# Designs tried in a protein design chat: VH-VL binders against q0aze0. Part 371

Target 1, 268 residues: q0aze0
Amino acid sequence: MKIILVNNRFKENTEKKAQEIAGQLSALNVEVIIDNGLDEPYAGTVDFIMVLGGDGTMLRAARRYGQRAIPVLGVNMGTVGFLSNIEINELAEYLPLILREEYSLEARMMLEVAVFQQQSLLTRVFCLNELLLRSNSPRMLSFALEISGQKLEPYRGDGLIVSTTTGSTAYSLSAGGPIADPQLDAFIVTPVASHIINKRPLVVSPEREISLHLLEEREAIIGIDGQIKMDFGAENRVLIKRAPHPLLMVNLKAKPFFTSIDRSLQRQ
Key: E = the ipSAE of ESMFold2; O = the ipSAE of OpenDDE; V2 = 0.75 times the mean of E and O plus 0.25 times the DockQ between their complexes.

## First folded at step 18 (VH-VL)

Design GG10 (framework fv_bermekimab; at its last look DockQ between E and O 0.87; V2 from the best seeds 0.78)
Fold by OpenDDE, look of step 18:
Structure GG10 (fold): chain C 268 residues (1-268), chain A 123 residues (1-123), chain B 107 residues (1-107)
Amino acid sequence: as target 1 above (268 residues)
Amino acid sequence: QVQLVESGGGVVQPGRSLRLSCTASGFTFSSYGVHWVRQAPGKGLEWVAAISYEGSNTYYAESVKGRFTISRDNSKNILFLQMDSLRLEDTAVYYCAKDRIYYSKAFYGMDVWGQGTLVTFSS
Amino acid sequence: DIQMTQSPSSVSASVGDRVTITCRASQGIKKWLAWYQQKPGKAPKLLIYAASSLQSGVPSRFSGSGSGSDFTLTISSLQPEDFATYYCQQDNYRPLTFGGGTKVEHK
């Protein structure tokens, strides 16, 4: 068995714990790779991914490795979030199950985000939470939303979020989007400070494609999972579709999503 | 320099066929939907047909449906309009134009036009 | 099909004048309306897209407004090079349809 540990390079406690866990796993004849902010994702084959940290670390791990269809376990290290399954102090208890592959998997839809400039692909990213388009100035954006070739009314506002159901409890929620069942595959399209009062978010089938482009020469930015940022102008387009592979999240411990919503949101 | 150049126009007899061509240069032709628009002498503009950037979808005005066929060869950067069963009312300058937005099956305005090619009929 | 009613069919104006052209759609087309300028013997030129967005390179004296069914093209101060025929076009529905055109002539 080969396991990759993904930790937060900016948090020393996660790095130390990764080293400790690596030692324990090595003693059990498990090969371990530690991704402590590697320049490039580890290219070798692995059987299991363990994420040490919070939701941010999970999002990063998902972007780096989610397309490989590898089981990913979130191990919370004292942070608040929705993406961890067990606590770090529980790892010893569940480690035998991990090694015997006695766990269930929950498939979470990811976004495939492609950003173009005059037909040239600038970047293609798979992400777990959301794509954000927002103004980079105090002025509102005017942009076109296209869903499966259908043109909607042009949007005017600060921006727009295209989120997975997993991401529904992230920035989309703050912008007034609905809370969605993570077991449901769908896009959530949430306006950010729309010029139209009470502009409602859209729930869109995962089979459709979404594209955005500006209708005016304005300065905007694209944000992905709150971690990737890039400039976005009139010459750019973003195409969003369901990623070809879901993130396979390991479920060792039952977590009642809906009964824990209030508790989790209050802590954020 | 982005450019479209129409060709194939001329004098034709009613009921006959004619094939127009539009050659694109200066941009990635295969990334854009393209249109045919015609203008009868002294008259206004009339949209004729459009084809998606990949060529999988075609659209026609009712006045030409069943008679005209729009197609494209992305490998050669050429747009075609096959005109069959031509009628006197088809007399016009025929323009090809590219859509403004790339990689879309929707249309967002025509930002580049050719010089046009004239189709007329013999008496 | 969407019928685009453009008015007036012609307008006489002088350099410096404010010129307003209207276009009405037979049904709502959101903001998916374009304006074109055409000079004699030339191909049309895109001026405005999405009802109010100015095409790159087009002078700021041109502006578009409207949504739904009623749209307006405005030339704030007519210049000698602006004498031409103008067309509106909806691209919300297929088939795409043009207005009848408005000829801006010398007074």
Scores: ipSAE 0.879, ipTM 0.938, lowest interface PAE 0.6, mean pLDDT 95
Fold by ESMFold2, look of step 18:
Structure GG10 (fold): chain C 268 residues (1-268), chain A 123 residues (1-123), chain B 107 residues (1-107)
Amino acid sequence: as target 1 above (268 residues)
Amino acid sequence: QVQLVESGGGVVQPGRSLRLSCTASGFTFSSYGVHWVRQAPGKGLEWVAAISYEGSNTYYAESVKGRFTISRDNSKNILFLQMDSLRLEDTAVYYCAKDRIYYSKAFYGMDVWGQGTLVTFSS
Amino acid sequence: DIQMTQSPSSVSASVGDRVTITCRASQGIKKWLAWYQQKPGKAPKLLIYAASSLQSGVPSRFSGSGSGSDFTLTISSLQPEDFATYYCQQDNYRPLTFGGGTKVEHK
């Protein structure tokens, strides 16, 4: 059995705990690959991914490994977020179930984001929370939103967020978007400081294809999961669709979303 | 340079069909939607048909629906208009035109035009 | 089908004049309107897209405005090369439709 153990190298206690867990797994004849974010994603075959840390570490793991259809377990090491399933002090209790593959999986929709410069693909990334288009100057953007070949009224404002339902509690929420049940598959399209009368957030079928381009030259940025940034100008466009594979989140312990919603939001 | 060149125009007789071609060069043809637009002598512009960049969506003006067929060959950079059941009203200069936005199934303006090919009905 | 009505059908003007051309859609088309210029024997040329966005290489004396159903093309100071016929076109709905044209000609 081969497991990737994802941690955050800037937190000493997560490195120490990751080494401790790797030792425990090795004693059970489990091969462990540690991914602390420094190196390229491990390219070989693995059976399971264990994420030590908070939502940010899970977002990185999802971008790196989410399209490989590998079970991913979030293990909380302090601050409770939306993406952890068990606590670190419970790991020993649940480890036999992990090794026997006695758990359920919850599918979480991901975005596939393709950014072009002219007709050339600049990058293709997958993300769990959202894509942000925003102005990189004091001036407002004027931009086109297209949903499955249908053109909406042009937007004018600071930008736009296209998120998953999982991402509805992240940047989309602070921009005025709804909280969505992460069990639903949908895009949530949330304007950022729109100057167009009554532009409301939209909830859109996951079967749609969404694209954005600027209608005039301005300095803009594309942000992905709040962790990747790239310049965006009048020569660029971005295409967004549902990723081919959802993130497969391991469910070992019941985590009722609606009961915990206020506590989890205080961490963001 | 970016260029569109129409061909296949000519004199049309009763009971005949005609196929127009538009050859694209200097840009990635397969990335863009393309259009046919016509203009009868001394008259205004009339949009005729369009096809999406991958060829899966086609659209027609009501005046030509069922009679004309738009198609494209992305491997050869050619746009076609098959014109069947021709009528006197089809006499026009036919232009092909490129949409300005790549990888879109919507249309945002025609930024490059050919010089046109004349189709005339001989009475 | 969306009917696009241009007015006036022609305008007589002199070099230096401000020229305005209007275009009305039979239904709301948001800002999805383009303006084209055409000279005799030549293909049309895109001037304005999305009602007010200037196509690359088009002089700044051309401007567009409007939203919904009513749109205007303005030439702030007419130049000799601007004598031509101008067409609006909506691209919000399929089929796409042109206006009837406005001929700008020498006084």
Scores: ipSAE 0.611, ipTM 0.842, lowest interface PAE 2.0, mean pLDDT 91
ESMFold2 (binder alone), look of step 18: mean pLDDT 94; pTM 0.956

Design GG11 (framework fv_bermekimab; at its last look DockQ between E and O 0.89; V2 from the best seeds 0.81)
Fold by ESMFold2, look of step 18:
Structure GG11 (fold): chain C 268 residues (1-268), chain A 123 residues (1-123), chain B 107 residues (1-107)
Amino acid sequence: as target 1 above (268 residues)
Amino acid sequence: QVQLVESGGGVVQPGRSLRLSCTASGFTFSSYGVHWVRQAPGKGLEWVAAISWEGSNKYYAESVKGRFTISRDNSKNILFLQMDSLRLEDTAVYYCAKDRIYYSKAFYGMDVWGQGTLVTFSS
Amino acid sequence: DIQMTQSPSSVSASVGDRVTITCRASQGIKSWLAWYQQKPGKAPKLLIYAASSLQSGVPSRFSGSGSGSDFTLTISSLQPEDFATYYCQQDNYRPLTFGGGTKVEHK
């Protein structure tokens, strides 16, 4: 059995805990690959991914491994969030179930984001929470939103968020978007400081294709899950689709979304 | 140099057919939507048809629907307009034009135009 | 089909004049309106898209405004090369439709 441990090297105690867990697994003849974010993602065949940390560490794991149909378990290291299933002090209790592959999986929709310079693909990124388009200057943006070939009224304002339902509790929420049930597949399109008073958040079928481009020359930024940033200008377009594969989240311990939502938001 | 060149215009007779071609150069033709627009002598502009960049969406003015067929060959950088069941009202200069936005199934303005090819109807 | 009504049908003007052309759609088209310039015997040239955005290479004396159903093209100081016919076009709905044109002529 081969497992990837994903951690955040720069958080106190996560590096040491990851080494401890790797040692325990190696003693059980489990091959362990540690991904602390410094190297390229492990390219070989892997049976399971364990994420040691909070939602940010899970977001990185999802971008790196989410398209590979590998079970991913979130293990909380002290910050209450939306993406962990068990606590670090419970890992020993659940380890036998992990090794016997006795767990259920919950699928979480991801975005496929393709950014172009003119007609050349610059990058393709898969993300779990959201794409953000925002101004990178004091001037507001004027931009077009196209949904499956249908043009909405041009946007004017600071930017726009295109989120998954999982991302509905992240930046989209702060910008005024709805909380969505993560069992739904949908896009949530939330304007950021729109100058057009009647712009409202939209909930959009996951079968739609979403694209964005600027209507005027401006300095803008695209952000992915709040962790990747790239420049965006009048020669760029971004295309957004549902990713080919969902993130497969491991469920060892029942954690109903609606029962615990206020507790999770308190720590956001 | 971005360029569109129409060809295939000429004199037609009632009920006959004609095929116009538009050859593109200087840009990635397969990334853009393309249009046909016509202008009868002494008259204004009339949009005729458009086709999306991959060829999957085709749109027509009501005056030509069922008689004209738009198509494209992305490997050869050619746009076509097959005009069947021609009528006197189809007499015009026919322009091809490129949409300004790549990889879109919507239209955002026609930024490059050919010089047109004349289709005329002589008894 | 969306009917696009331009006015005036012609305007006589001198170099230096401020020229205003209007375009009305028969129903709301959001801000999805383009303006084209055409000289006799030539293909049209895109000036403005999305109601107010200038096409690259178009002089800043051209400006567009409006949304919904009512739109305006303004030439702030007419130049000799601006004598031409101007067309609006909506691209919100299919089929796309042009206005009837406004001819800007020498006084």
Scores: ipSAE 0.701, ipTM 0.877, lowest interface PAE 1.4, mean pLDDT 91
Fold by OpenDDE, look of step 18:
Structure GG11 (fold): chain C 268 residues (1-268), chain A 123 residues (1-123), chain B 107 residues (1-107)
Amino acid sequence: as target 1 above (268 residues)
Amino acid sequence: QVQLVESGGGVVQPGRSLRLSCTASGFTFSSYGVHWVRQAPGKGLEWVAAISWEGSNKYYAESVKGRFTISRDNSKNILFLQMDSLRLEDTAVYYCAKDRIYYSKAFYGMDVWGQGTLVTFSS
Amino acid sequence: DIQMTQSPSSVSASVGDRVTITCRASQGIKSWLAWYQQKPGKAPKLLIYAASSLQSGVPSRFSGSGSGSDFTLTISSLQPEDFATYYCQQDNYRPLTFGGGTKVEHK
């Protein structure tokens, strides 16, 4: 068995714990790779991914490795979030199950985000939470939303979020989007400070494709999972579709999503 | 320099066929939907047909359905309009135009036009 | 099909005048309306798309407004080079359809 440990490169305690866990796993004849901020994702094959940290670390791990269809376990290390399954102090208890592959998997839809400039692909990213289009000035954006070739009314506002159901409890929620069952596959399209009062978010089938482009010569930014940022202008387009592979999240311990929402949100 | 150049127009007899061509240069032709628009002498603009960037979707005005066929060769940067069963009312300058937005299944205005090619009929 | 009705069909104006052209769609087309300028013997030129977005390189004296079914093109101060025929065009529905045109002439 080969396991990759993904920790938070900005938190030393997660790095130390990764080293400790690596030692323990090595003693059990498990090969371990530690990704604490590698320039490139580890290219070798692995059987299991263990994420040490919070939701941010999980999002990063998902972007780096989610397309490989590898089980990913979130191990919370003192943070509040929705993406960890067990606590670090529980790892010893569940480690035998992990090694015996006695766990269930929950498939979470990811976004495939492609950003173009004059037909050139600038970047293609798989992400777990959301794509954000936002103005980088006090002025509102005017942009086109296209869903499966259908043109919606041009949007005017600060921006737009295209989120997975997993991401529904992230920035989309703050922008007034609905809370979605993470076991449901769907896009959530949430306006950010729309010029139209009470502009409603859209729940869109994962089979459809979404595209955005500006209708004016304005400066905007694209944000992905709150971690990737890039400039976005009139010459750019973003195309969003369901990623070809879901993130396979390991479920060692049952977590009641809906009954824990209030608790989790209050702690954030 | 983005450019479209129409060709193939001329004098034709009613009921005959004519094939127009539009050659694109200065941009990635294969990334854009393209249109044919015609204008009868002294009259307004009339949309004729459009084809998606990949060529999979074709759209026609009712006035030309069943008679005209739009097609494209992305490898050669050429747009075509095959006009069959031509009628006197088809007399016009035929323009080709590109859509504003690349890789779209919808249309967002025509930002580049050719200078047109004239189709007329013999008396 | 969506019918686009322009008014007026022609307008006489002088340099410096404010010129307003109206386009009405037979049904709602959201904001997916474009305005074109055409001079004699020339191909049309895109001025405005999405009802109010000015095409790059087009003078700011041109502006567009409206949504749904009623749209307006305004030239705030007519210049000598602005004498031409203007067309509206909807692309919310297929087939795409043009208005009948408005000729802006010298008074």
Scores: ipSAE 0.872, ipTM 0.933, lowest interface PAE 0.6, mean pLDDT 95
ESMFold2 (binder alone), look of step 18: mean pLDDT 92; pTM 0.948

Design GG12 (framework fv_bermekimab; at its last look DockQ between E and O 0.90; V2 from the best seeds 0.80)
Fold by OpenDDE, look of step 18:
Structure GG12 (fold): chain C 268 residues (1-268), chain A 123 residues (1-123), chain B 107 residues (1-107)
Amino acid sequence: as target 1 above (268 residues)
Amino acid sequence: QVQLVESGGGVVQPGRSLRLSCTASGFTFSSYGVHWVRQAPGKGLEWVAAISYEGYNKYYAESVKGRFTISRDNSKNILFLQMDSLRLEDTAVYYCAKDRIYYSKAFYGMDVWGQGTLVTFSS
Amino acid sequence: DIQMTQSPSSVSASVGDRVTITCRASQGIKSWLAWYQQKPGKAPKLLIYAASSLQSGVPSRFSGSGSGSDFTLTISSLQPEDFATYYCQQDNYRPLTFGGGTKVEHK
């Protein structure tokens, strides 16, 4: 068995813990790779990904490795979030199950985000939470939302979020989007400060494709999972579709999502 | 440097066929939907047909359905309009125009036009 | 099909005049309305898209407004080079349809 440990490169305690865990796993004849902010994702094959940290670390891990269809376990290290399954102090208890591959998997839809400039692909990213288009100035954006070739009314506002159901409890929620069952596959399209008061979010089938482009020469920004930032102008387009592979999140411990929403959201 | 150049127009007899071509240069032709728009002498603009960037979807005005066929060769950067069963009312300058937005299955205005090619009729 | 009714069909104006052209769609087309300028013997030129988005290189004296079914093109101060025929066009529905055109000519 080969395991990659993804820790938070900005938190020393997660690094230390990764090293400790690596030692423990090595003693059990498990090969271990530690991704502590590698320049590039580890290119070798692995059987299991263990994420040490919080939601941000999970998002990063998902973007780096999610397309490989590898089980990913979130191990919370004292942070508040929705993406960890067990606590760090529980790892010893569940480690035998991990090694025996006695766990269930929960498939979480990811976004495939392609950003273009004059027909050239600038970047293609798989992300777990959301794509954000927002103004980079005090002025509202005017942009086109296209869903499966259908043109909606031009949007005017600060921006737009296209989120997975997993991401529904992230920025989309702050923008007034609905809380979605993470076991449901869907896009959530949430306006950010639309000129139309109380413009309703859209829940869109994962089978559809979504595209965005500006209708005016304005400065905008594309944000992905709150961690990637790109300039976005009139010559750019973003195409969003369901990623071809879901993130396979390891479920070792039952977490009642809906009964824990209030507590989790209040703590954030 | 973005340019469209129509060709193939001329004098034709009613009931005959004519094939127009539009050659694109200065941009990635295969990335854009393309349109044919015609204008009868002294008249307004009339949309004729459109084809998606990949060529899979074709759309026609009712006035030309069943008679005209739009097609494209992305490898050669050429748009075609096969006009069959031509009628006197088809007399017009025919323009090709590219859609504004690349990689779209919808239309977002026509930002580049050719100079047009004239189709007229004789007895 | 969506009928685009453009008015007036012609307007006589002088340099410096404010010119207003209207376009009405037979049904709602959201904001997917384009304005084109055409000079004699030339291909049309896209001026405005999405009802109000001025295209690059188009003078600011041109402006567009409206949504739904009623749209307006305004030239705030007519310039000599603005004498031409103007067309509205919707692409919310297929087939795409143009207005009948408005010829702006010298008074």
Scores: ipSAE 0.870, ipTM 0.930, lowest interface PAE 0.7, mean pLDDT 95
Fold by ESMFold2, look of step 18:
Structure GG12 (fold): chain C 268 residues (1-268), chain A 123 residues (1-123), chain B 107 residues (1-107)
Amino acid sequence: as target 1 above (268 residues)
Amino acid sequence: QVQLVESGGGVVQPGRSLRLSCTASGFTFSSYGVHWVRQAPGKGLEWVAAISYEGYNKYYAESVKGRFTISRDNSKNILFLQMDSLRLEDTAVYYCAKDRIYYSKAFYGMDVWGQGTLVTFSS
Amino acid sequence: DIQMTQSPSSVSASVGDRVTITCRASQGIKSWLAWYQQKPGKAPKLLIYAASSLQSGVPSRFSGSGSGSDFTLTISSLQPEDFATYYCQQDNYRPLTFGGGTKVEHK
């Protein structure tokens, strides 16, 4: 069995713990590849991905490995998050089940995002939470939203979020979007500080293709999962669709999503 | 230099057919939707047909549906209009025009136009 | 089909005049309205797209406004090169449809 162990090099406790876990797994004849975020993603075949840390580390793992259809387990290291399944102190208890592949999987939709400069593809990335288009100046944006070749009324405001249901509790929520059950597949389109009357958040079929472009020259950016930033101007377009593969999240321990959303709302 | 050049116009008998061509240069033709627009002598503009950048989606004005066929050859940068069952009312200058937005299934305005080619009738 | 009604059909004006042309759609087209200028014997030229966005290279004396069904093209101070026919066109629905045109002519 070969696994990737994902951690965040900027948190020393996760690096030490990753080395400890790698040693334990090696003693059980498991080959371990450590991905601390510094190197290119491991290119070879693996059977399992274990993420040590919070939601940010899971988002990076999803971007790097989510399209490989490999089980991904989130292991919480004491931080508040939505994407972990077990606590680090429970790993020894569940490790036999992991090695025997005795667990269930929950599919989480991902976005496929293609950004163009003129007609040239600049990048194609996959994300778990959201794409953000936002102004990078004091001026509002004027931009077009196209859904499956259908043009909505132009948007005017600070920007727009295109989110998965998993991302509905992230930036989309802060911008006024609905909380969605992460077991649903959908796009959630949430305007950011819109000045156009009746621009409400939209819930859109995952089979739609979504595109954005500016109607006036403005300084803007594209943000992906709050972790990737790209300049965006009048010469750019972004095309968004459902990624070919969902993130396959391992379920070893019951997850109280609906119980926990009230606690998340206490921060508001 | 971004350019569109129509050709294939001429004098034709009613009920016959004619094929118009539009050659593109100076831009990535395969990335943009393209239109045919006509203008009868002394009259206004009439949109005729459009085709998406891949060539999969084709749209027609009701007045030409079933008689005209729009197509494109992205390898040669050519747009076509096959006009069958021609009528006297089809007399016009025919323009080709590119849409302004690349990789779109919708239309956002025609920013580059050809010079036009005249189709007229005899007999 | 969406009918686009322009008014007036013609206007006589002098250099320096403010010229206003209106365009009405037979049903709502959001803000998806373009304006074109055409001089005799020439192809049309895009001036305005998305109701109010100025095409590159078009002088700032041209402006567009409106949404829904009612739209306006304004030339704030007419120049000699602005004598031409102006067309609106909706591009929200297929088939795309032009207005009948407004001829701006020398007084």
Scores: ipSAE 0.668, ipTM 0.866, lowest interface PAE 1.6, mean pLDDT 91
ESMFold2 (binder alone), look of step 18: mean pLDDT 93; pTM 0.952

